# Designs tried in a protein design chat: VH-VL binders against q8vl04. Part 11

Target 1, 152 residues: q8vl04
Amino acid sequence: MKKQERQRYIKRLLSSNEIERQEDFVKLLRAEDIDVTQATISRDIKDMQLVKVPSATGGYHYSMPVQKQMDTEKKLKRTLKDAYVSYATQDKFVLIKVLPGNGPALATLIEAMHYDEIFGTLGDDAHVLIICKSLAMTLELQQKIQRLLSDH
Below, E stands for the ipSAE of ESMFold2; O stands for the ipSAE of OpenDDE; V2 stands for 0.75 times the mean of E and O plus 0.25 times the DockQ between their complexes.

## First folded at step 4 (VH-VL)

Design s12 (framework fv_gimsilumab; at its last look DockQ between E and O 0.17; V2 from the best seeds 0.00; counts 0 for: pae E 20.3 > 2, SAP .507 > .496, placed apart)
Fold by ESMFold2-Fast, scan of step 4:
Structure s12 (fold): chain C 152 residues (1-152), chain A 125 residues (1-125), chain B 107 residues (1-107)
Amino acid sequence: as target 1 above (152 residues)
Amino acid sequence: EVQLVESGGGLVQPGGSLRLSCAASGFTFSSYWMHWLRQVPGKGPVWVSRINSDGSSTTYADSVRGRFTISRDNANNTLFLQMNSLRADDTALYFCARDSPYYDFVYGSYYFDYWGQGTPVTVSS
Amino acid sequence: EIVLTQSPVTLSVSPGERVTLSCRASQSVSSNLAWYQQKLGQGPRLLIYGASTRATDIPARFSGSGSETEFTLTISSLQSEDFAVYYCQQYDYWPLTFGQGTKLEIK
C-alpha cells in the first residue's frame, strides 16, 4: 500500500474509532488486510503530526492536530461557497447539490471534519448524501452548513 | 410529577450579566437533553440553547452565540444559562424546557414535553 | 428560515363548540410539527407532536392532522379550561421556528 493511501486510511480510522495506542492502528489496519508494522505507524503518526487528546471515556486518543483541522474546515468552507447549489432534508437525510465535478471532494472534506452528527456520507459527481444519526442531529448539521455558507 | 422552576431573572443594564437557574425534579435529569427558550409577551417562543445529557455538547441560536453559556449540574438537578453582554433585544421571559425523549434519549428531538413557568429578564437603561 | 403562519389570530367561541386552528409552513416540514397550549402566567404545555400524536395526559378532544405545509389542531368540544393561546412549532429545518399564535377567547 502506498504511503498516501495508508495515511488516508489512518484518517478514516480516526474519524470512526478512538485509538489509544499505536498497536491499535496496526490491529485495525491488519483487519482490513493492510500489512503494516509498528515502525511504519510510528513514522505515519510523526508525518501526520497526530496528537493525543483527552477521551470522553477517560485517558487519551489520537487525533489530527488543530492546525490540520483548521485547514480542513477552510477547504470545506471554500468548496461549499464555490460549488454549492442547494440542499434538501428528509428525516435523517441531508442531500447537498453541488456543481458537477465537486461531489466527491465535498464528501471527503465533510468526512474529514468528523462531525458527531453524521452516520455516513456518500458522494457522486454532483451530490453529497449525508445520513445523520437522528432527526435532531440533522437539524444540528443543517446549522453547521448554514454557518459555513454565511461566514465571511 | 415533572417540575422545572426557573430563577435568576431581573432588571439589568445593557452590557450587564445575569445567571439563570432551572431546578428540575420528578425525573432522571441526567438522562435528558435540556433547552432554554425565551418569549416576548404577545409573540411565540424563540429557541435559545440546548445541552446534551452529560453536558459535553452545546448548541446556541446565532443571536446569542459567544455571549450565552448553557451548563448543567447533574448531581444537583440544575440547568444554568450564563448571559453576558446583554442587549435590549434579549428582554424576554426565559423558559427552561425538557427535550422530548420519544424517539431518542441520546440525540434529542427538539420539541419540548415539559416547560417551567419562566423567569423575566429586562435589559434596559 | 421556515415561517409558520397561524390562523385565525384570535377566535371568539363558546364552550361546547368545535374549533379548528390552522398552521401553514412556508415550505415542507414533513410531519415534524408540534402544538402547544399556553395560559396566562404559565409556560407552554405540549399537546401534539409528529403532527398527529397526542402527548401524555392530553384529553382526546384535542387532535392534530396535516403534513407538509398545512396543519390543523382540532378541539372537538371546547371546555372552559381550553381558553388559551395555541402555538405550532416545526422541528424539521434549522433554525427552529414557532407560529405567532392563535388566541381562543370567550365569545
Scores: ipSAE 0.422, ipTM 0.777, lowest interface PAE 2.9, mean pLDDT 88
Fold by ESMFold2, look of step 5:
Structure s12 (fold): chain C 152 residues (1-152), chain A 125 residues (1-125), chain B 107 residues (1-107)
Amino acid sequence: as target 1 above (152 residues)
Amino acid sequence: EVQLVESGGGLVQPGGSLRLSCAASGFTFSSYWMHWLRQVPGKGPVWVSRINSDGSSTTYADSVRGRFTISRDNANNTLFLQMNSLRADDTALYFCARDSPYYDFVYGSYYFDYWGQGTPVTVSS
Amino acid sequence: EIVLTQSPVTLSVSPGERVTLSCRASQSVSSNLAWYQQKLGQGPRLLIYGASTRATDIPARFSGSGSETEFTLTISSLQSEDFAVYYCQQYDYWPLTFGQGTKLEIK
């Protein structure tokens, strides 16, 4: 597997798991049929600039350095909750419709999230058009939008 | 063993309709994204349509959008393709195919690890 | 859309030979390239995905390599059951596309 593809898997693992130890990365990747060494994971952690942050259990877990991103995500969820109307996905495009006047705010928040899947974002008064890098990344982004629209 | 069996093909006039079925067995059908593809003899396959595991999201090739509808019945392990307003250039062998999922069955990979035998569709007057 | 060009279109070979099939993409598809085998009257069979990873139960004589725009499928010692048509497929960009095929025939 290429380094870029592996590091995307690591990012996804971090979004759904609290990973405390490097060997847990190896186990989780092996469960997805990705066979890597601890040396490779250690290099990835360094290259991705992963940090350890406090967890609710009193321990520490790996995370992306996303302090600004957490604040931005809270604002993004609030903006969607307040103004969201619908979305549709076709090819590499995701079109989000919002109540009039909310497009620019939503577009700004999406850009501030720095999603790897996104090539570019355009907004008008009541729409945000997101252009993704590939078909697979469009589906990944759609899943992220669905999670943002859910109760948690 | 994974098995996909297409049926419902046949001869139809232009403007007519057909409904294709694909019976699935040997795997947990409701966990997989499913596709329809078609192939003119002597040419490579052409992708037609996709449906995610619970049927909440569908996508179509431009050439069939608005005319074809993909659906699934997870209780009976069956995939469907409703084909309306058929044209001569819809003539092909139609396959159902299983997407090779990745990332804990959340996403499709858009390559196909199992295919059926195909069901022929001929559109001619 | 991304055009996949396979070469040769037809290859006449004997069992036991080493064969190499080529697939060229009109633009980069990274490593998102699959190979399929199709015998007459059957659906395609997945051989390789991710450019180089063998699918389940595929014999080791099949191997894939390449990235970006140039890909190859190699059969190290051709068996009698390997005579078929072979297709490459990219899954990096919409729409999904397949090559036109390479037919392996008995010489």
Scores: ipSAE 0.000, ipTM 0.493, lowest interface PAE 20.3, mean pLDDT 84
Fold by OpenDDE, look of step 5:
Structure s12 (fold): chain C 152 residues (1-152), chain A 125 residues (1-125), chain B 107 residues (1-107)
Amino acid sequence: as target 1 above (152 residues)
Amino acid sequence: EVQLVESGGGLVQPGGSLRLSCAASGFTFSSYWMHWLRQVPGKGPVWVSRINSDGSSTTYADSVRGRFTISRDNANNTLFLQMNSLRADDTALYFCARDSPYYDFVYGSYYFDYWGQGTPVTVSS
Amino acid sequence: EIVLTQSPVTLSVSPGERVTLSCRASQSVSSNLAWYQQKLGQGPRLLIYGASTRATDIPARFSGSGSETEFTLTISSLQSEDFAVYYCQQYDYWPLTFGQGTKLEIK
């Protein structure tokens, strides 16, 4: 299964379960006929920046960094709303043009979103160049960008 | 056992429409991305379209964009390809294929671990 | 798009022989290459992915090697059921592309 798809499942699991251990993710995913190892889950947890939060009954469970993610997303949407000019895609590259002075800030916000589609970003005064991890990730990122643009 | 069975192919005139179906069994259909590919006899397969697990994301080859629509019914384990404005160069054997579940260090890799037997589509006047 | 050129186009071989199939990419595709077997009247079957990783339930006689632009599929000892067409496919660049295939036929 693709990383992005798997992580969406993880996110769904987190929304409906209090998961305490990495092994529990493995069990739940395998119950959905998704082959995964604990090592893979460990990477996903780090990639998704999951945090442990206190449980109502004691102990801890994994959770999405909701507040941080929401704050970052709000900032990202605001930046796009205020500074967006255009974007274009070519193979694994996404080039976003913004009003002068906004490139670095946008690049930082995009990085902070930790999109799994992205290998890396570069920003100058009026541009953000995004390098996607694979041929298909560009399309996924494009759709994500469209959603962000439609929401502001 | 994983099975994919295509249907809906046939003879159609240029400008016509066909709806292909792919019945999936032997796995949790809703957990997998699915693809359509086509193959002209004596040639290699050509990728046509893909759809993610919940249908929220679809992608098309340039040659079919605007004419073909991929969709899925997870409740009935069925993949669809609506083909409109068919042309002679759409003539091919059409396959549904499952996106591979194998772990790949390079995320976003697209290869296909299971294919159907194919359904033939012939566009001719 | 990436062009994959397979060679030879056709290969006449006998059971028990060692078979080597080549796939050349027009530019580097890293290790993002898969191999498929297609028998007459059937859909393709995945043999190798990641250039060298054998898929589940694929016999050990099948092996893949190579990286960047040169790839090889090897059948150490050809079996009667191995006569088919073999395709390579890259998934490093969009769009996905396949080779034209190599047909293994009985000598």
Scores: ipSAE 0.000, ipTM 0.576, lowest interface PAE 13.3, mean pLDDT 88
ESMFold2 (binder alone), look of step 5: mean pLDDT 93; pTM 0.948

Design s2 (framework fv_gimsilumab)
Fold by ESMFold2-Fast, scan of step 4:
Structure s2 (fold): chain C 152 residues (1-152), chain A 121 residues (1-121), chain B 107 residues (1-107)
Amino acid sequence: as target 1 above (152 residues)
Amino acid sequence: EVQLVESGGGLVQPGGSLRLSCAASGFTFSSYWMHWLRQVPGKGPVWVSRINSDGSSTTYADSVRGRFTISRDNANNTLFLQMNSLRADDTALYFCARDSRYYGSYYFDYWGQGTPVTVSS
Amino acid sequence: EIVLTQSPVTLSVSPGERVTLSCRASQSVSSNLAWYQQKLGQGPRLLIYGASTRATDIPARFSGSGSETEFTLTISSLQSEDFAVYYCQQYNNWPLTFGQGTKLEIK
């Protein structure tokens, strides 16, 4: 599978599991018929800048770096503040109109937030189309976007 | 709008049991880790327990381990805390809270209003 | 466990004033610190996470700073709705711990 797709699955695994060892990633991914090596996972951990955080039970588990998430959210808020024009929703879709030249950047930032509600995000020069997993999740995402817009 | 509503608190004798519920709405409940915390008036909150998205992993504070059980019903968007062998020092206002959307970052972006639990003879 | 000590315990202030609340950790928590506001009869409300990042819908007058063991929450121009108890929380080490709180009350 492609690196980006594999890393997306890794992020999903981190949200629902406390993973303590690189071997745990390999085991969980192989359980879903995704064949990876420990060397591949080691490189993914470095690329994603995963850190070990203390677990409630003792020991440590892998986590997304807080600094990366904080930096991404700050950039997302700034980009929305600077380039936002309007948005519309329909079924599982959120369509955001932005000033020309800003669509791809906004799409990348939204994807980097790792929102569980999002199936996929596409950006052209002046639009970002967000495809959500369900109608309920579209409403959740809409509220998150409105909050980002209201915060300076 | 994200809402968490606790219920099931009350007065109980030492050694008794109580089951707390937290009704979640306005978000995809099955995508979030959930926590129980408690607070004595005039003091800061104290973390009690956590459960991951699918309920396969749970963790407890040392003071409640073996006595409390956290569980969830994703089909009905409900979080539970079964409290057994209650002690006087379990007396507190109990909150359910939603875990941060950031992996490995354990701060609480939404809380309920709390349900009071009083353990006294 | 990591102990968080907040100061002052109580602060009497007037609307429009700038207030600074402190939170000191017994050992380094990096930047893994959050701030909450709690009003009587309500659950806590997240204000700041990661020491300095404002949560969604939180007014710009709230700002956080600090790292390691010393953190501050600043309210640049106090509004009447800001009178509440404020708590810091660390999420660097388990168990998760909170400070004892700082109560802001009207002068």
Scores: ipSAE 0.000, ipTM 0.495, lowest interface PAE 16.2, mean pLDDT 84

Design s3 (framework fv_gimsilumab)
Fold by ESMFold2-Fast, scan of step 4:
Structure s3 (fold): chain C 152 residues (1-152), chain A 122 residues (1-122), chain B 107 residues (1-107)
Amino acid sequence: as target 1 above (152 residues)
Amino acid sequence: EVQLVESGGGLVQPGGSLRLSCAASGFTFSSYWMHWLRQVPGKGPVWVSRINSDGSSTTYADSVRGRFTISRDNANNTLFLQMNSLRADDTALYFCARDSPYYGSGYYFDYWGQGTPVTVSS
Amino acid sequence: EIVLTQSPVTLSVSPGERVTLSCRASQSVSSNLAWYQQKLGQGPRLLIYGASTRATDIPARFSGSGSETEFTLTISSLQSEDFAVYYCQQYNNWPLTFGQGTKLEIK
């Protein structure tokens, strides 16, 4: 498997698993029929700049670096500020209307934020539909979007 | 070892004010959403308020909205609940609790304090 | 708001017995249900979340099952430290709500 494709899988594993040790990456990737060594994973961790952060259960787990998250948030705020028209919510749905040409870019930025509230995000030319995991999570995501819109 | 220790409870007259504190240790406090819940003896807990990791977003139960203010001091690992215009039905044991999971929003509570009692005489 | 009704309200049992506690929701909460144990003078302790996922360091004798409106917490072989009040909580809809509790007491 090529480096970029393997690293894409590593990002997916991080979004759904708390991975504490390099050997856990090896086990999870081999379960997907991806053959890797601990040395390969060690290099991937350095290349992707993964960091260890405190776990809810105690100890530490791997996570994506904060710098990329900060850069993504700045782009998201800029895109919302420049292109936002309106939004509406219904049960598990958040629908954001934007100026034409901005929907796909906004959808990509929202996905890159890795909000835990989100089941999936779809963008067309002028709309972004966000499907949340529950009504409670829709309400929490709405507050995050309102905060982004209220900032400079 | 994750620890949450509440303080500031006591006896107060109706219409009075009280400020609760929750001292957090054993985890990166600034990375977690935090909640206040309350419980009357013999009944289940009741959710009161929530604050996100950086303090930019807060939510309140309808019964306390406009009277209570949740806040946090990430530099000193402390969560606060400012309670104003207290009523007899605010009498309860008040708990602070940590949201789970770490970088998501779980809205279930993996660690709680021991609680601080608040009694509003009527 | 979603009302959670737990049954039984009180259960008298002996160590070693298998106990089953129920939680019924007034509307579907999917699998967004947690179980807590609370001992006198202590805050609640998370046992189960997502209806069936055991929290870290929770003994294997505790298990959760169910979905939608009907949920069950099972303790396969009761130990002396398990005498406590047990609460269910839904996090599918706002406001967040808890059940009234099931008190497990020594026979």
Scores: ipSAE 0.000, ipTM 0.496, lowest interface PAE 12.8, mean pLDDT 84

Design s4 (framework fv_gimsilumab; at its last look DockQ between E and O 0.05; V2 from the best seeds 0.00; counts 0 for: pae E 14.4 > 2, off the site)
Fold by ESMFold2-Fast, scan of step 4:
Structure s4 (fold): chain C 152 residues (1-152), chain A 122 residues (1-122), chain B 107 residues (1-107)
Amino acid sequence: as target 1 above (152 residues)
Amino acid sequence: EVQLVESGGGLVQPGGSLRLSCAASGFTFSSYWMHWLRQVPGKGPVWVSRINSDGSSTYYADSVRGRFTISRDNANNTLFLQMNSLRADDTALYFCARDSYYGSGSYYFDYWGQGTPVTVSS
Amino acid sequence: EIVLTQSPVTLSVSPGERVTLSCRASQSVSSNLAWYQQKLGQGPRLLIYGASTRATDIPARFSGSGSETEFTLTISSLQSEDFAVYYCQQYNNWPLTFGQGTKLEIK
């Protein structure tokens, strides 16, 4: 797997898992049939500038640095603005329709934002389905999407 | 019986500040999201702000963001709205309201107070 | 934003009559619609949520129906205490929006 592909996968793992140790990255990646060594992951952590932040369990877990999160938000805003068609909501679901070819990229960027409102995100060619934790969280996610679509 | 009683409204000059309070009784205050809404006489209500059960998360309508701050004191069953940089269009009757869901938000409101009037005028 | 349009704006009725109030949304709000009653000098009172579920302690004469964009509040036999302003509210789309209200007044 190329470095860039592996690091994109690491970012996705961080959005859905609280990873406390470098060994946990290796185990999670190997469970998905991605062959990596601890040395490789150690270098990825340094390259991506991952930081440890306090977790609810009384320890620390890895997270993206604030600067990388800001860069991701700018890319998300641009991608969403350029490809957005519409969105619809239903209970805990937000379905974003985009121009064909843009769904997977948008889904990846939304995952990388680590929004507390989101349980999971699925993308196909022209759609991104976001599963929120509750109805209130769906409304609050809609506010974030609307702010991303507006200028400043 | 669930009761919400607002206070702290009054007449203020544009650019002034005001702090509203809402005294809650008859339910486990710390288990509910709380909201502020406002209403101009003859018009429908407008949502202003919410705070979750423990106060760790707050949300605001775009028109008040950066000027208003919602907070709560669970030990004393009190909800607050700190209003800064007040404008003429903030003039309204202000209501506190309980979110309908226990422990989480619904954004519809099962109990409201009677309201406290805020007038921003020179 | 979703616009909720209530009709009629004012309705003059007599006690005992069956009353039907309409709320129309500019886009689908699923079933995430609530109805409130507001009397002069009082805060709103929740009547119906989820388009058709009656809130606690609300008399059986109040009922809600509809989905998507078309919603109705019905009062099957109007009582003297029911003269008030009625508002619909959607909680499906951000920002939260309320209708402009329907005023029930004595004929």
Scores: ipSAE 0.610, ipTM 0.830, lowest interface PAE 1.4, mean pLDDT 89
Fold by OpenDDE, look of step 5:
Order: C-alpha cells, then structure tokens, then sequence
Structure s4 (fold): chain C 152 residues (1-152), chain A 122 residues (1-122), chain B 107 residues (1-107)
C-alpha cells in the first residue's frame, strides 16, 4: 500500500476510534490486511502531524491536528478562489484547470487534505488531475469542490 | 425477496423533529450503501442522504445538511433518518432505497420502500 | 445542476402498442443514466442503468438507449401492468437529478 492511501486509512481510523498507542494503529491496519510496521506508523504520525489529546475517560488518544487541517483547508479554499478556472469530470477523473503556475500548489494542498474519495492526484502548471476511487466517489468529491468554491 | 419498509412519518410543526426508520430484509443489509430520498406528489424524487455500509461515512443534500442525520443499525437491519428543525419545504414522501452496488456505492437505486409521509405545517 | 427534461409529459396508449419515452439532459451525462418505473402508491422500480443495461428481473420488452444528452426508454409491446410514471435519473454529476416524469395512461 502506498503512503498516501495508508495515511487516508489512518485518518479514517482516527475518525472512528480512540487510538492511544502506535501499536494500536498497527493492529487495526493489519486486521484489514494492510501490512505495516510500527516504524512506518511512526513516520506517518510525524508526517501527518498527529497530536495526542485527552480522552473523556482519562488518558490520551491520537487526533488529527485540527488547526493544521483547518489551515490547510483555508489555503486550499484560497488557492481555488484565486486560481480556479474550471473543472470537469469523466468517470473517475476530475480535471481542475487553474491559472498558470498554480497546478502543483493546488495538487499538494489536495493531497494534504487526505480525502477518502481520491485514489491519486497529478498536477502540471495549469491543471490538477484527480483520480477518484469510484464514480460515486467522483460525485462526492464534486460536492466537496463545490463547497470549497462557495462562500460557506 | 428484498424488502424495505419505512415508518415514522407524520404531521409536525415547523421547527419540530421526526425520526424515520427503514426496516430492511431479504438481503445482507450491512453490505450495501443506503439512501434516503423524498418525493413531492407529482414531481420526481430528490436525493436526501446516503450512508456507507458500516456507517463510517455519510453525505447530505445541501438543503438538509446540519438538520438531518442518517444512521444505521446493521445488527437490526434498520436505517434511520433523524430530522430536526423541520421546514415546510421538507414536506414529502420519504423513501429509503438501496444503492445498487454491493459495498461500494453507485448512486442509482435498485430497491425502494413504499415511503413514509412527512408533513410539516403550522 | 443538470436538468433532465422528459417528453411527453403524458402519453395515452393502448396495450400492445410500442412506446418511446424521451429524456434530454441539459449537458452531457455520458451513459450514467437510469430509468425507473413508479406505480401509484409504490416506490420506484429500477428498469435500466448505464443508459442501456436492463436491471435484474426486468422484462425484455423494456430497453434503454442513448448517450450524452439524448436518451430513450422503449417498451416494445405495452402490457396492462406498464401503466405508470417513468423517471430518468443521472448520476454523472453532483447533484443527482431526476426528470419530471412521463405518465403512461390507458387510452
């Protein structure tokens, strides 16, 4: 499994579980037939900048960096507002056209969001190509894009 | 035989709440995405909400986001729609529907219930 | 949003006749179009998906054709149980949309 896909999975696990230790990530992922080591998880935790927050029942559990994630989303929204030209969809593909020079930055921000709908992304000078996991996921990604482009 | 049976509809005042249920049978409920749609008499259906197989992911139409909550109880083969802050324009026949794709979602629907009516009026 | 326009709004026909229903999309939906039948007092029943693929247990007299913006549902020989409202639905773009429906009624 590629890093990006694994990290999206980790994000999903965090949304559904209170995970206290790195070993717990390993156990949960392996239960899903995802081969991973604690060293890999440790790197992912650092890369994703996961933080430990207090649990309601005591102790601590891992969580996404709320402020960092919010900042990333704000940057993504700003980039779209500033550079967006158009987007089109074909089956599992979403093609976003942006003003020249903005493609790589937009692609990076999209990846940083760790959207579950996305299989992968590519960016050139004036385009971002998003490959979704399914047609259904394409529809849901469209919804997210529309929200980002809106005022709310 | 696949069967979906909605319940919980009724008359409610604006600002009120209702909780709809959908009892599923005849298939592996936990393996399918489920949807709520609604239909005003004389008009086509309108998609409202979806929930994936294990309930870890939900989506909502813009018109109901923040007010409605979709959930499911796979152990009891039941789909729910909690509707809060109801408005007059929420008045419709509400259907639960099974997504056609096994486990992955397609957003076209191969089985529908008979619907439960929701009327929001003062 | 993609607007699906169905025609005619109402069609009076007799059993045994060939029926052709139209669904036009305001923009391309590729082949991501479904057809439903809805009888009075019942929920919709899926007839066709992918523009031309007949759903399970749907009689052979039902067929779908078309792509992009023009779609057709054909009933080769209308049966008494086929009098109902028929809807098209696209699942190519968000938000999902349905047509306004075509009502088949007995002549």
Amino acid sequence: as target 1 above (152 residues)
Amino acid sequence: EVQLVESGGGLVQPGGSLRLSCAASGFTFSSYWMHWLRQVPGKGPVWVSRINSDGSSTYYADSVRGRFTISRDNANNTLFLQMNSLRADDTALYFCARDSYYGSGSYYFDYWGQGTPVTVSS
Amino acid sequence: EIVLTQSPVTLSVSPGERVTLSCRASQSVSSNLAWYQQKLGQGPRLLIYGASTRATDIPARFSGSGSETEFTLTISSLQSEDFAVYYCQQYNNWPLTFGQGTKLEIK
Scores: ipSAE 0.528, ipTM 0.824, lowest interface PAE 1.1, mean pLDDT 93
Fold by ESMFold2, look of step 5:
Structure s4 (fold): chain C 152 residues (1-152), chain A 122 residues (1-122), chain B 107 residues (1-107)
Amino acid sequence: as target 1 above (152 residues)
Amino acid sequence: EVQLVESGGGLVQPGGSLRLSCAASGFTFSSYWMHWLRQVPGKGPVWVSRINSDGSSTYYADSVRGRFTISRDNANNTLFLQMNSLRADDTALYFCARDSYYGSGSYYFDYWGQGTPVTVSS
Amino acid sequence: EIVLTQSPVTLSVSPGERVTLSCRASQSVSSNLAWYQQKLGQGPRLLIYGASTRATDIPARFSGSGSETEFTLTISSLQSEDFAVYYCQQYNNWPLTFGQGTKLEIK
């Protein structure tokens, strides 16, 4: 099974289960005919940056790092609020203009969001060039940018 | 022959709910993105929502986000739109449409249904 | 939001005539422009995508041209079944937009 496909299953398991131990991942995956070792699961936990959070029952369970993602989104919104000038699109490209000195920081924050629409990003001193995977995904990224720029 | 048939439209009071269905035939439904659009008489269509091939990803126009839910049943070749908290400005003819790209999206639509009318009033 | 302005709003013509319909975008949409035909009581029918590419099973009398902000749909010799409303649609910028339509009616 491919690493990406296995990790999608792990995400689904986390959405419907509170999983306390690595061996519980192995048991649940085996129930869906996915035979993996604890070593493989341990690597996936590191790669996915899974964290343990308190359970309602008083123990801890694995979770996606929602706090880390929320913190990154907050910084991204703040950086855009403070430095954003404009954006333009052409084909699969989105070019964001920012106040000088802000391009690399913005590019890093966008990369940290891991948007599925994005093939890659590059920043220079006052720009971020975003390359999208398709025209449809460029449209959907524009919607995300418009929401991030909304002051609520 | 590709066919899309909408149903479930009707009259409803503001704040009410309605569920639209779209029966698909003549193509591999599970391989295409599907969309809902709506049209007020005398005006051009307006895009409402889309769902990808396996239903794992959905997108909505800002005007309906949080009130409408798109879903699909690939085993029965059916697309759905659950519409909650309906307003007078949701009044329109609602179409399901197939995205033109196989396996991914393009946001232009090669096949549309006949439309099902939704009226939100009194 | 990109506004698509179609002209004329209504065009009265006879079968056999050559017809040109216009769609102007408020800013460039590259070639990401589609044309649709809609008859009364029916859903739209895709005619053209990519500004100039005919969709599957569309008769050769339909052709599209233009780029950036100015687009045309040409019907080289009108048939009786071509009387309908025609819409352009851009898929370059969010949100997606359609024009207001051109009604092609029999004179």
Scores: ipSAE 0.378, ipTM 0.758, lowest interface PAE 2.7, mean pLDDT 89
ESMFold2 (binder alone), look of step 5: mean pLDDT 95; pTM 0.961
ESMFold2, look of step 8: ipSAE 0.000; ipTM 0.534
ESMFold2 (binder alone), look of step 8: mean pLDDT 95; pTM 0.958
OpenDDE, look of step 8: ipSAE 0.390; ipTM 0.740

Design s5 (framework fv_gimsilumab)
Fold by ESMFold2-Fast, scan of step 4:
Structure s5 (fold): chain C 152 residues (1-152), chain A 122 residues (1-122), chain B 107 residues (1-107)
Amino acid sequence: as target 1 above (152 residues)
Amino acid sequence: EVQLVESGGGLVQPGGSLRLSCAASGFTFSSYWMHWLRQVPGKGPVWVSRINSDGSSTTYADSVRGRFTISRDNANNTLFLQMNSLRADDTALYFCARDSPYLGSRYYFDYWGQGTPVTVSS
Amino acid sequence: EIVLTQSPVTLSVSPGERVTLSCRASQSVSSNLAWYQQKLGQGPRLLIYGASTRATDIPARFSGSGSETEFTLTISSLQSEDFAVYYCQQYNNWPLTFGQGTKLEIK
């Protein structure tokens, strides 16, 4: 399995499981027929910058770093503030118009936020098209974008 | 817009039972760990129970273990708390809350409901 | 269990004032501390987590600082909607604990 695919699987495991030890990652991944060693997992933990947070069992469990998420949000807010022109919505679509040269960067930052509302994003030189999972989710995402623009 | 709406509270005699519900909307409910907390007027919140994203793992505060059962219905975006053998000291406003952030449980709560009151008295 | 002690218990202030609320932990909680605002008839609202990171949609006038055992929530210019009870919470050690609250009321 390629490193990127394995790391996506690790993120999914973290969303459903309270994983306390590196050997628990190995066990869970092998149960899904993904061959890994403890050395590989140790490297993935460092690469992904996973942190230990308090666990209901009295110990600690692994989690995604909050700092990484905040860094992405700060970049997104800055990019929107600097390059935003307008937006429009239709059905499951949000179309954001930006200053030329900023579309791909904005699309990448929006994807990196991992918003639950988003099915996918496409960016060209001056536009970002966001495809949402439902009409209701499109409205939710629109509200989030409006709040980011207001820097609330 | 993330919303959590509790219901099912009420007045019950000691030894009675109540089932609380929490209707979730505005997010992918099945991706989040969920919690129940309770609060007595004039005091801070007290953690009661948690359930992981797929419902396979649950944990309870010592004071409610064996009496309360947390469960979830991911198809209908609903969280439940079944409360049995209720005591006077279970009297409180009960909140459901979402664990933050999206990936990994952190045990701070980014969204809470408005609460549903439970009064256990004779 | 870690005990969180908030001070003052009640603070009477006027709109426009700078307000500082304290939370002291009985042992180190690193930076794993959150602040919540609770208004009458409402559930708590997350303001700050990780001692100093502002939560989504929280106005810039709210800021958090501190580490280890001493934490502060600051409201730089109090607005009329800020009169509420404020709670700190640690998530460094199990079991999770909250402070007893600080009530902000109008002078």
Scores: ipSAE 0.011, ipTM 0.595, lowest interface PAE 9.5, mean pLDDT 85

